# Designs tried in a protein design chat: VH-VL binders against o27280. Part 3

Target 1, 266 residues: o27280
Amino acid sequence: MDSMNVPEVLEIKRIVEESESVKTFIFSWDFRREVRPGQFVMVWDFRDEKPMSVSLIDPVRSEIGISIRRVGEFTDRVHGLSEGDLLGIRGPYGRGFELMGRDILLVGGGIGMAPLAALADEATARGMRVDALVAARTADELLFLDRLEAAGVNISTCTDDGSCGFKGFAHERLLTLEENHDMAAVCGPEPMMFQVMRILDERDVPAQLSLERYMKCAVGICGQCCLDDTGFRVCAEGPVFWSQELSRVREFGRYRRDPAGRRVPW
Short names: E, the ipSAE of ESMFold2; O, the ipSAE of OpenDDE; V2, 0.75 times the mean of E and O plus 0.25 times the DockQ between their complexes.

## First folded at step 4 (VH-VL)

Design d2 (framework fv_cemiplimab; at its last look DockQ between E and O 0.06; V2 from the best seeds 0.00; counts 0 for: pae E 15.4 > 2, placed apart)
Fold by OpenDDE, look of step 4:
Structure d2 (fold): chain C 266 residues (1-266), chain A 122 residues (1-122), chain B 107 residues (1-107)
Amino acid sequence: as target 1 above (266 residues)
Amino acid sequence: EVQLLESGGVLVQPGGSLRLSCAASGFTFSDYGMTWVRQAPGKGLEWVSGISGSGDSTYFADSVKGRFTISRDNSKNTLYLQMNSLKGEDTAVYYCAKDEGYSWGYDYFDYWGQGTLVTVSS
Amino acid sequence: DIQMTQSPSSLSASVGDSITITCRASQSISDYLNWYQQKPGKAPNLLIYAASSLQSGVPSRFSGSGSGTDFTLTIRTLQPEDFATYYCQQSYSTPYTFGPGTVVDFR
C-alpha cells in the first residue's frame, strides 16, 4: 500500500468535545484510501506535525475522526481551531489491529482509548462480543463511554481516585476479572500496558498493544522511533505489536527515548 | 555523585506513627522512581513501597498496605514514608533507594542510602 | 505474590575459588531479576540487573545468568572483599520480593 506522503489539506467537519482535555476532529474521508483501527496519521497545523491515532472510522458517513489530547503547544493550537478550519493530514501509516475470535477484551488508558474505540466499532460490526476496560485518572477523563455503550460494548471503568468504577489501576482491575477472551487489544500509558501484558500472557490470552514513540517521518526512514535491540520501527512495523514481538523489545516497559535519543522515564 | 540520606528513625510505641525522610542529591530527582526497602535485625531485605518519578503511581507490600503512605516533594528532592499503626514487626533499618527502571516492572535499585533505624517497642 | 528462594543459604569458600549461587522464582519472571551484595552494617549494592547485565563499576568476575524461574550468580576468583550476603530480587510484578539471601563466608 502506498500511503499519502504529502499532507492533504482537509477542513474540520465537526469537533466533538470528549472531555476537558480531549477533542475529536472529524474529517471527510475518501475510503478508497483504506484505514484500519490502530493506524495513525500525521497531523500538520502548518507549523508543526504530530502523529495521532485514528479514533473514528465511518464508511457510511465517509468520515474519520482524530482524537487529540491537549498536552503541549501543538495541541494547544489545534484545540483552538474551529469547525471549518484547515489541517494537513497525511497517512494513514503503520500496522493496525487484527481481529480474531469471538470475544475480545479492550484495555485502554486515557487517550489510549482512541484507537480502541475505532476497533470496538469494527469488532461489534463483525458480531463480536466486546468487553472494554476503560481507565483514567478521574471520572471526567474517561473517554468514549457513551459511544462504546451505544455500540453494545460491555464496559468496566477504572479510575485512580475511585471517582468512577474500580478504584485503582487497569491491571489491578483486570486481576479481578476472571473471564478469558480470544484476544485483547491494549493502548495507554506504557507502564499500564506493560502490567496488562504480563497478566494476559499469564492467562494465555493473545494480546496486541499499541506503542507510542517519538516519530518524525512516519515512513520508516529517519529511525527516530526505532526500538532498541530489535530495530522495530514503531511507524512501520507498528504501532500495533503482538505481545510476542514486544517480549523481544528490551526497552518496553523499561524506558523510552526522547527526541535527542536519551533514555527518559515514563 | 548520587547521595541518599535517610532520617527520622527513632524508638516508637506500638500503634504510634512516624514519618521518614530521604534527601536525594546528585541526580534529577523527579526523573526517577524511588523505593523503600527495610531490613529487620539479623533478617533479609523486604521491599516496602515504591513511587513513580511524578508521584502519580504508588505501590505497597501487603504487610504495610493501609498503614503506610509514600510521597515525594520533587521541589525539595525529598522522599517520604508515613508510617501509621506501627507494629513490633515493623522494627527495621529502612533504606531509601533510587529506581533506575524508569517504569514499573523493570525496577532495579542502583543507589541506596545508609538507612535509618526504626524501633517499635513498648 | 512471587516467592523467591536461594540456594545455598550459606557457603564457605576460599580466596581464588569460583562459586555459584542460585535463585528460583515461584513463577516465570522472564529476566526481571537483580542481584545485590550486602556487607555487615552496610547498605546493599547492586551487582547485576536484568538477570545478566553488570552494573557499572562492578568487577567482571561477577556474572549473572538465567531466565524464567532459575537464575545464577557466579563469582569467579573470589576476592577477600567478596565475602558478604547476596540477595536476588524479582522486579516482574509488585510487590517486589527478595530472596532470603546467601551468606558467603571464609572456609
Scores: ipSAE 0.012, ipTM 0.517, lowest interface PAE 9.1, mean pLDDT 92
Fold by ESMFold2, look of step 4:
Structure d2 (fold): chain C 266 residues (1-266), chain A 122 residues (1-122), chain B 107 residues (1-107)
Amino acid sequence: as target 1 above (266 residues)
Amino acid sequence: EVQLLESGGVLVQPGGSLRLSCAASGFTFSDYGMTWVRQAPGKGLEWVSGISGSGDSTYFADSVKGRFTISRDNSKNTLYLQMNSLKGEDTAVYYCAKDEGYSWGYDYFDYWGQGTLVTVSS
Amino acid sequence: DIQMTQSPSSLSASVGDSITITCRASQSISDYLNWYQQKPGKAPNLLIYAASSLQSGVPSRFSGSGSGTDFTLTIRTLQPEDFATYYCQQSYSTPYTFGPGTVVDFR
């Protein structure tokens, strides 16, 4: 209930350096508060509070992992922390992914692989066949490859510069794959997700896509996470949406761009 | 409330140099990209330069590339534009603006300063 | 570079009129188009981003539409404060470019 929205101060148990710009912070977690892949938490560094994806859900070890990409001063401060340091965590929030069928396709770009890594663990634990298309700009930005392989996931990679796997964008690689999946889960830059969604819709593959928006309250009150065309609140009705829900959202699907508007390939 | 205040605009001779600043408040400065847009007297708007929240990525219009540099000091919440080799065509009001859409791959400039006038004349 | 044009360059209108301003890009820019309003001696104000998304605090009488190369800004029930210059701006590719502006005058 709403009385559970106060940040709990937790000690960083372990830090995993996933790439030059991405770290996973691991905490002990009481799983009486259930966490599902695709949900997010609010991370409080005692100055500011930002939504972050849950990338590891391990009830056996009583651990969760939160993967954070260094993109600004808040995330720079968090990346400067060490094991034993404290962070405030509230949540989880939002609607997570739902698994169906026997064969799932994961399509992740950059940090978008974080919630998909958690989903892959659950899917493989249920005995599903998991294919993952992991995308990045360059090879050293591909996330979670060793973890996915250890879980038995069938990995395809693509990089914009061709340094690993297919040279090109995730949707271009997807077109070259023969696939007959029962569902797909997609997370990454919105332009990538839009192109992937179109292909999956043409193939009649049910798809769930996870959006990332700035969130202040995490419970839908402040309106900062709203999708203008539908009034959906990413923090309340999402962050995971079915593709049919997103088909009416015009702002969804732009290519990634830098502050000056240059197209930035993923 | 977001506030942006430009300063440093003066009269300068062709070939001279000038540094503009933009003081920011009311938002977490380092989380957002920033831009400079200029407007010559009686003319339309022209995008000049942009910078990412971290300051690591910078971008320029062709008309100023190689002559202007953009920087930011996130500890002082201040954006800078260093203008070298100034030409008469650089005479304009220079606005700084906040780039809200950077993180989502769509740039739009939601808050603007009041501008500072740069005049390049012999 | 992507060239932006606007039509008309100026127009005269009365309070209560509905007006339409057109913006055209020299190549497809999808819906990466923003609209700004500027009053004399003042900074521009964002009205619309992503072709049709209304910025917070902008009155609902403003609307935008279009995709590709052709875009429109519509102001229904023109108010006295709407007499200004309007600029479109593409955010598809650097250098970002603005249209030349449309002056909306009273009369």
Scores: ipSAE 0.000, ipTM 0.424, lowest interface PAE 15.4, mean pLDDT 83
ESMFold2 (binder alone), look of step 4: mean pLDDT 92; pTM 0.947

## First folded at step 5 (VH-VL; framework fv_bamlanivimab)

Design e1 (at its last look DockQ between E and O 0.81; V2 from the best seeds 0.00; counts 0 for: pae E 6.5 > 2)
Fold by ESMFold2, look of step 5:
Structure e1 (fold): chain C 266 residues (1-266), chain A 122 residues (1-122), chain B 107 residues (1-107)
Amino acid sequence: as target 1 above (266 residues)
Amino acid sequence: QVQLVQSGAEVKKPGSSVKVSCKASGGTFSSYAISWVRQAPGQGLEWMGRIIPIFGEANYAQKFQGRVTITADKSTSTAYMELSSLRSEDTAVYYCARDSGYFWDYDYFDYWGQGTAVTVSS
Amino acid sequence: DIQMTQSPSSLSASVGDRVTITCRASQSIDSYLNWYQQKPGKAPKLLIYAASSLQSGVPSRFSGSGSGTDFTLTITSLQPEDFATYYCQQSYSYPRTFGQGTKVEIK
């Protein structure tokens, strides 16, 4: 019936335009295939397959939402689809976020807010106090603000150009925020996450960070998602890691690898 | 509000070195990536390399590997580019630029220094 | 290295004209393409990033399009202040490379 390793072809039920460059694609989902915030799916457009964040987990409506930023050929094709069109979905895969304590800080940059939006829904449903720092280059690229506000999340914003909220980078804003959280969850561009992790570690705030790496099999066999020095596989041992796990990873924040395995700078 | 101010014009002999400074103000210097781009008279733009001050990591275009050294001094918020073994074809205006795309997937150079003219006299 | 080729290298146009500048990459760069304007004696100024996203403060008469290998910059109603040289630049791989430039001359 269901298979984690075989794409299920699903109809796009609804499309939400989150920004000029980000859309959320909503599908009916059979929750016998359990999904947790921080896990990922492989999205197949019948030509290519890419890992994507789950941003909405709604067992009551039997829906999931997958948020996709337009950045290249694959995502351009997917953004050109309409309600009623088909996509293949394989998964979910990976280790999701673990909630602890009563007060959580979310720090998200760009599309990295997608899995954090799903986590925010779960955290507020559990009665946790949720603060979110939402970062973007400019105001038009801030994601999920209305949704987070409706959920009761306390939002701080920052934009590189100062068009909304604090003018500057996420880690700069974080230095000016209250330090009273039991845990943090971080997702965004890897250089941002590195800087945020340093600050949270200095404050002794337990932090979980969600990484992105090139993935092919999604089940840990091919080795394409391995992290240098540790052998961690992002698709199996991650994509969510604790900050102390990442402190052992030399490549984190410094470089990544392309599909051919060659080091490329951030 | 980010501002990049470069050192003044220089005249150098072939075979010598030049060191151009780029002082940043606005924002936090360790939060920038700084690229160096040159432009010969009447010619286009040529990327030379970049530095990420928080890591102290510099990367160079292969054409300049071995001749260029890019450094940063976080205490003075200043990046430096030193080009050695100068030739007449190194006569150019040298720009530093903030690489805002370092923290996002798209590089773009949104703030530029005023440029430093370097003339290599024969 | 990814080679960026602009066309034309120079053009003359009147105020109010529609101007189109093309940029071709030697391999696919998805949408990782920026456009800059440079006036004589000045540093370049960012106009468009990610192929089609307008930088803050840039007039709406400027637009960018394309993906893969072929990109265009369009000025829909040329103004006197648009006299400049325009450069495309890929941000897909290192080293970052620029097109050779397109000089736009009014009259």
Scores: ipSAE 0.084, ipTM 0.659, lowest interface PAE 6.5, mean pLDDT 86
Fold by OpenDDE, look of step 5:
Structure e1 (fold): chain C 266 residues (1-266), chain A 122 residues (1-122), chain B 107 residues (1-107)
Amino acid sequence: as target 1 above (266 residues)
Amino acid sequence: QVQLVQSGAEVKKPGSSVKVSCKASGGTFSSYAISWVRQAPGQGLEWMGRIIPIFGEANYAQKFQGRVTITADKSTSTAYMELSSLRSEDTAVYYCARDSGYFWDYDYFDYWGQGTAVTVSS
Amino acid sequence: DIQMTQSPSSLSASVGDRVTITCRASQSIDSYLNWYQQKPGKAPKLLIYAASSLQSGVPSRFSGSGSGTDFTLTITSLQPEDFATYYCQQSYSYPRTFGQGTKVEIK
């Protein structure tokens, strides 16, 4: 078995409370193991294991961050942990984002901003102009705003209730923006991503989108994250896909498979 | 402000069909899903199905499969629920509700129509 | 289908009382749980979504907690306008299902 598939027990170095429901867990990382924005790791709390996106990549401090939203039993347990506690981390896995051009647009919704925050850091470090459209239901659910601002990212916010920024959805806000970019990176609720992709395609803006599916093995063998018709495995060929690839995925934006493998609409 | 306005009360014979409309205003109709929920007199809430207007796709509770049809007209921002082969047990108030959580991982019904009373009697 | 069971079916309380309503799912639904309030002759009103998120415009005396199979709606200090029927609803799978309701009546 490849060593990368064995969870490494790591100590939580630091915990950052991003919002009421989101925490970033920071770990020391040996960067001899390369990690890219858009890749994910499997987080093991010694009872269960879940895929989580890397939200922070800091080669200077030799740290990575994993942002986790409290949504169920596993994440409840993890959110109960303190600095100094241990977690198992294996990975990274999957295909990450590829940076192109000089101007990049990030469109993120909710916890989808996690991998995009990491991408933003890399892009800005490379001297790229980064615009970020950050979406959430309410203002208090908007993630990484201070971090993005500190990195020099131009931020536009939108909230369903209008409590911050544009009142509406990300794709609705995007329609009001006239400027095009060299590329876009998108991550969030799939319906949001679907709408955003359509707009970007119409504008001939190359786009990469990070999908979320139920993943069990993370190594492309169990098939739980396989997309219908295409055979794409989100953990192997993804989670980051180009819009052209997703255009071939019928289920994109329409339905997904639950843990039992049943088709369930979004 | 978002509003859902439903059509008026209906009195139907057993075996007939009823079509209830739900007109949305104050928001982007195509960005939301519309669910239909009914409530029999003195009873709880029962989800019937929903439509995603932008896709034109509907899904239904198995209980109503083959008997219910949910459609949407994007041009008029109106959703429809048609229930056929009516029986006395279908007597209820029928609600349309907006699935504002469609664009998020959690679904919820944040806006509701005023309800349409449908009475099935011989 | 996922069955949602509320407890109690009804309760009597006075203004100012702390009221707790529980909802149990037949299987784990993570945090995919919403709470609604319904008054006679009116449509339901969303109170809580995602188990614990307060809907905009809803008074802070309402709160939700829980994850997995067991959930709780709490009204810290019951107000006259809070006498109504409350429903939990799972959004984890289709079909969407509701609890049978809890009627909060004036003592």
Scores: ipSAE 0.233, ipTM 0.722, lowest interface PAE 2.4, mean pLDDT 92
ESMFold2 (binder alone), look of step 5: mean pLDDT 92; pTM 0.945

## First folded at step 6 (VH-VL; framework fv_bamlanivimab)

Design f1 (at its last look DockQ between E and O 0.77; V2 from the best seeds 0.00; counts 0 for: pae E 6.4 > 2)
Fold by OpenDDE, look of step 6:
Structure f1 (fold): chain C 266 residues (1-266), chain A 122 residues (1-122), chain B 107 residues (1-107)
Amino acid sequence: as target 1 above (266 residues)
Amino acid sequence: QVQLVQSGAEVKKPGSSVKVSCKASGGTFSSYAISWVRQAPGQGLEWMGRIIPIFGEANYAQKFQGRVTITADKSTSTAYMELSSLRSEDTAVYYCARDSGYYWDYDYFDYWGQGTAVTVSS
Amino acid sequence: DIQMTQSPSSLSASVGDRVTITCRASQSIDSYLNWYQQKPGKAPKLLIYAASRLQSGVPSRFSGSGSGTDFTLTITSLQPEDFATYYCQQSYSYPRTFGQGTKVEIK
């Protein structure tokens, strides 16, 4: 058995409050186990288990960070934890982002910025020019701005209510930007990603998009995260997909599966 | 300054059909979903269905399936709700509402039309 | 379908009072709950979304809390304009469903 599939009980080393609803939990990590931006881990609180994206990869400090948004019972419990408390972590799993070119555009919405923040660190460390379009409903929901700025990322913000930056949606802001990039990485609400992808495709910008689906096994066995008509498993073939791959996924932006596996609209 | 403006009040006979319009302005119509919610006199709110104009796909509450049709015209930023085989129980104020949360994970109705009174009587 | 049950159905309060309305879901809806205010002859108005997030333009005296099945809307100091009917609404699954409403009347 691959030791990766056994949860490792890790102590929460540090907690960073990113926003009112988002916390980053930092753990010591043995980097003999490789982890890439875009990959996820299964977080186990000894009652339930949920997939979470890695938002921080720090080989120097031998740490990883997992950003979690409080959205339900599981995340409520996790958010109630303190430094020194324990969590089970297994992984990492899935296909991460692939960096190419010199100029990269990141388009993120809400908690979708988590994996992109990690990608931004890697890209900037490699000497790439990184532009980031950070979207949220309101200013207080914008994530990782200070971190991105410190990394040298050129940030453009947009909010639905105009409380910060462009008033409107990410794809609307993107339409106002004329500059092309060598590649783009996108993560956020699927409707956002769908519209962003369309724009990028029209501009012939290669794009990778990170999908979110309900996952159980994380190893491509249970089929909970299987995408219709393609057979793609988000946990195995994803969660990062190329736009060309997603173009084959009819459900993309249209509907998803609920925890019970039922088809439900977005 | 997003606004949803609905068509005027309707008086219909049982068995007939009614089509209510909802014109959106002040925003990007294609970026949102439009839901229809009705309210019988002195009663609560009842969700009927939703359309995503960018896809042209509509979802309906099972209670209304086969009897309700929701459509959208992107060129005019107008959504329509047609209810057929009208009954006295269909007497209600019908609201269109923007699903601003469609773009995000949490859906909500942030803008509402003024409502359209539909009276079904013999 | 997910049933939403509000309590109480009605209440009487005075200006300045703290008002609490509860909403219970028949199953867990995580934080996918919205609160609306409706005045007679008017369309509902969004107050709170995602259980606890205040909609822009809504006074800070309104707040929402809860997760899972039990939720609460709180008005810290009732104002004259707050006399209305309040509805909870789940956005967890389709069909979308509303509570039966809570009428807040003047004492």
Scores: ipSAE 0.489, ipTM 0.814, lowest interface PAE 1.5, mean pLDDT 93
Fold by ESMFold2, look of step 6:
Structure f1 (fold): chain C 266 residues (1-266), chain A 122 residues (1-122), chain B 107 residues (1-107)
Amino acid sequence: as target 1 above (266 residues)
Amino acid sequence: QVQLVQSGAEVKKPGSSVKVSCKASGGTFSSYAISWVRQAPGQGLEWMGRIIPIFGEANYAQKFQGRVTITADKSTSTAYMELSSLRSEDTAVYYCARDSGYYWDYDYFDYWGQGTAVTVSS
Amino acid sequence: DIQMTQSPSSLSASVGDRVTITCRASQSIDSYLNWYQQKPGKAPKLLIYAASRLQSGVPSRFSGSGSGTDFTLTITSLQPEDFATYYCQQSYSYPRTFGQGTKVEIK
């Protein structure tokens, strides 16, 4: 076991219903294993194992929170669990976000707000000014608004249907926001991130973007998370990449690969 | 609000082509995909293909490959579907729809054009 | 291509009835399943997306359930405006495919 990562079986301490489709599962965590915003964990339900966002990193209470969107069979089973039930957790894995400067912009779509909520906590604890653009299809899918407000984050919202904030896509709202930040952190649907990256690049705002790809080993040896044309492994060199790194990735925003390695449209 | 307005009904002869337009308003045209779906009289819905205007890239159902061309003109916020070598079985109502799937990870057709009736007869 | 099979092809019901429509995919599509309502001469209208998520403005009497291969649309108290044809549609892979439809008629 010393030479291979094995999931640690942990008790669900608390469940927070973030929306109808998203729950945060909170576990006690020994912070001798450091966790950085933007890193991920593999969650094992004793049948299958999937990468999931860390949304809460609380060394004071010795807790982590893992936010999971209900989208399929695995996540349906996990959403059916109760406090006291068990899950396997291995990790953390990957490269997290790097903070720089004094003013940060967060741009999150849907569940992509999970790692950004953790980053917002760290940024505000360091005394940074944090602006967050929180995007969803509809108002009841906007995540972490109360938590971000309590942390002192300046929130802008957008929804496809206009039920909260700006009516439209995140990149459309971004065009109407202040242009001067020292950095940006972006996480959400890859097409959203592609569009946001183009705007941030034109504004010369250093940006870090968190990608999702199919993962099997999570430690960089199986090759399943490689990006075309570069050889970058999302689980090892990412999931957080600088926009400069992604500018060399032709597939970013255009297509993905399924578990069999076939190109598929987003 | 998003609106999709299609061109008017067409009557065509077998062997000819039809080009149906779909003008979008109430959102950034290049920020989402436009799908085309048809419905023959008394029958169900059949997806034909879609385009992602920012890339100009289209993909098609295999049944229509070689006969259908889907394009977009960003300057006019208009998508087009052209179906060639028309047959009587191509008589249908043709819809364009906003395809939210490109931008979000669970997709659906949330806004539909009013439909364009195409009749293929001699 | 993923085949979507609806059951029944038609049904008769009265106002106030509970109506259940089933959709089966030829392979697992996780929760990537949508439901549409279509009235004669009109474009389809989205009711449910992601198997169970109610579209904005759709009455709460509509609900969806299921994952994997088996999905259900339920109308808990049928209203006069609900007499229409209902379609399921998978958004898991290309080409996008629809069920053959279920016509809900006045008994």
Scores: ipSAE 0.090, ipTM 0.657, lowest interface PAE 6.4, mean pLDDT 86
ESMFold2 (binder alone), look of step 6: mean pLDDT 91; pTM 0.941

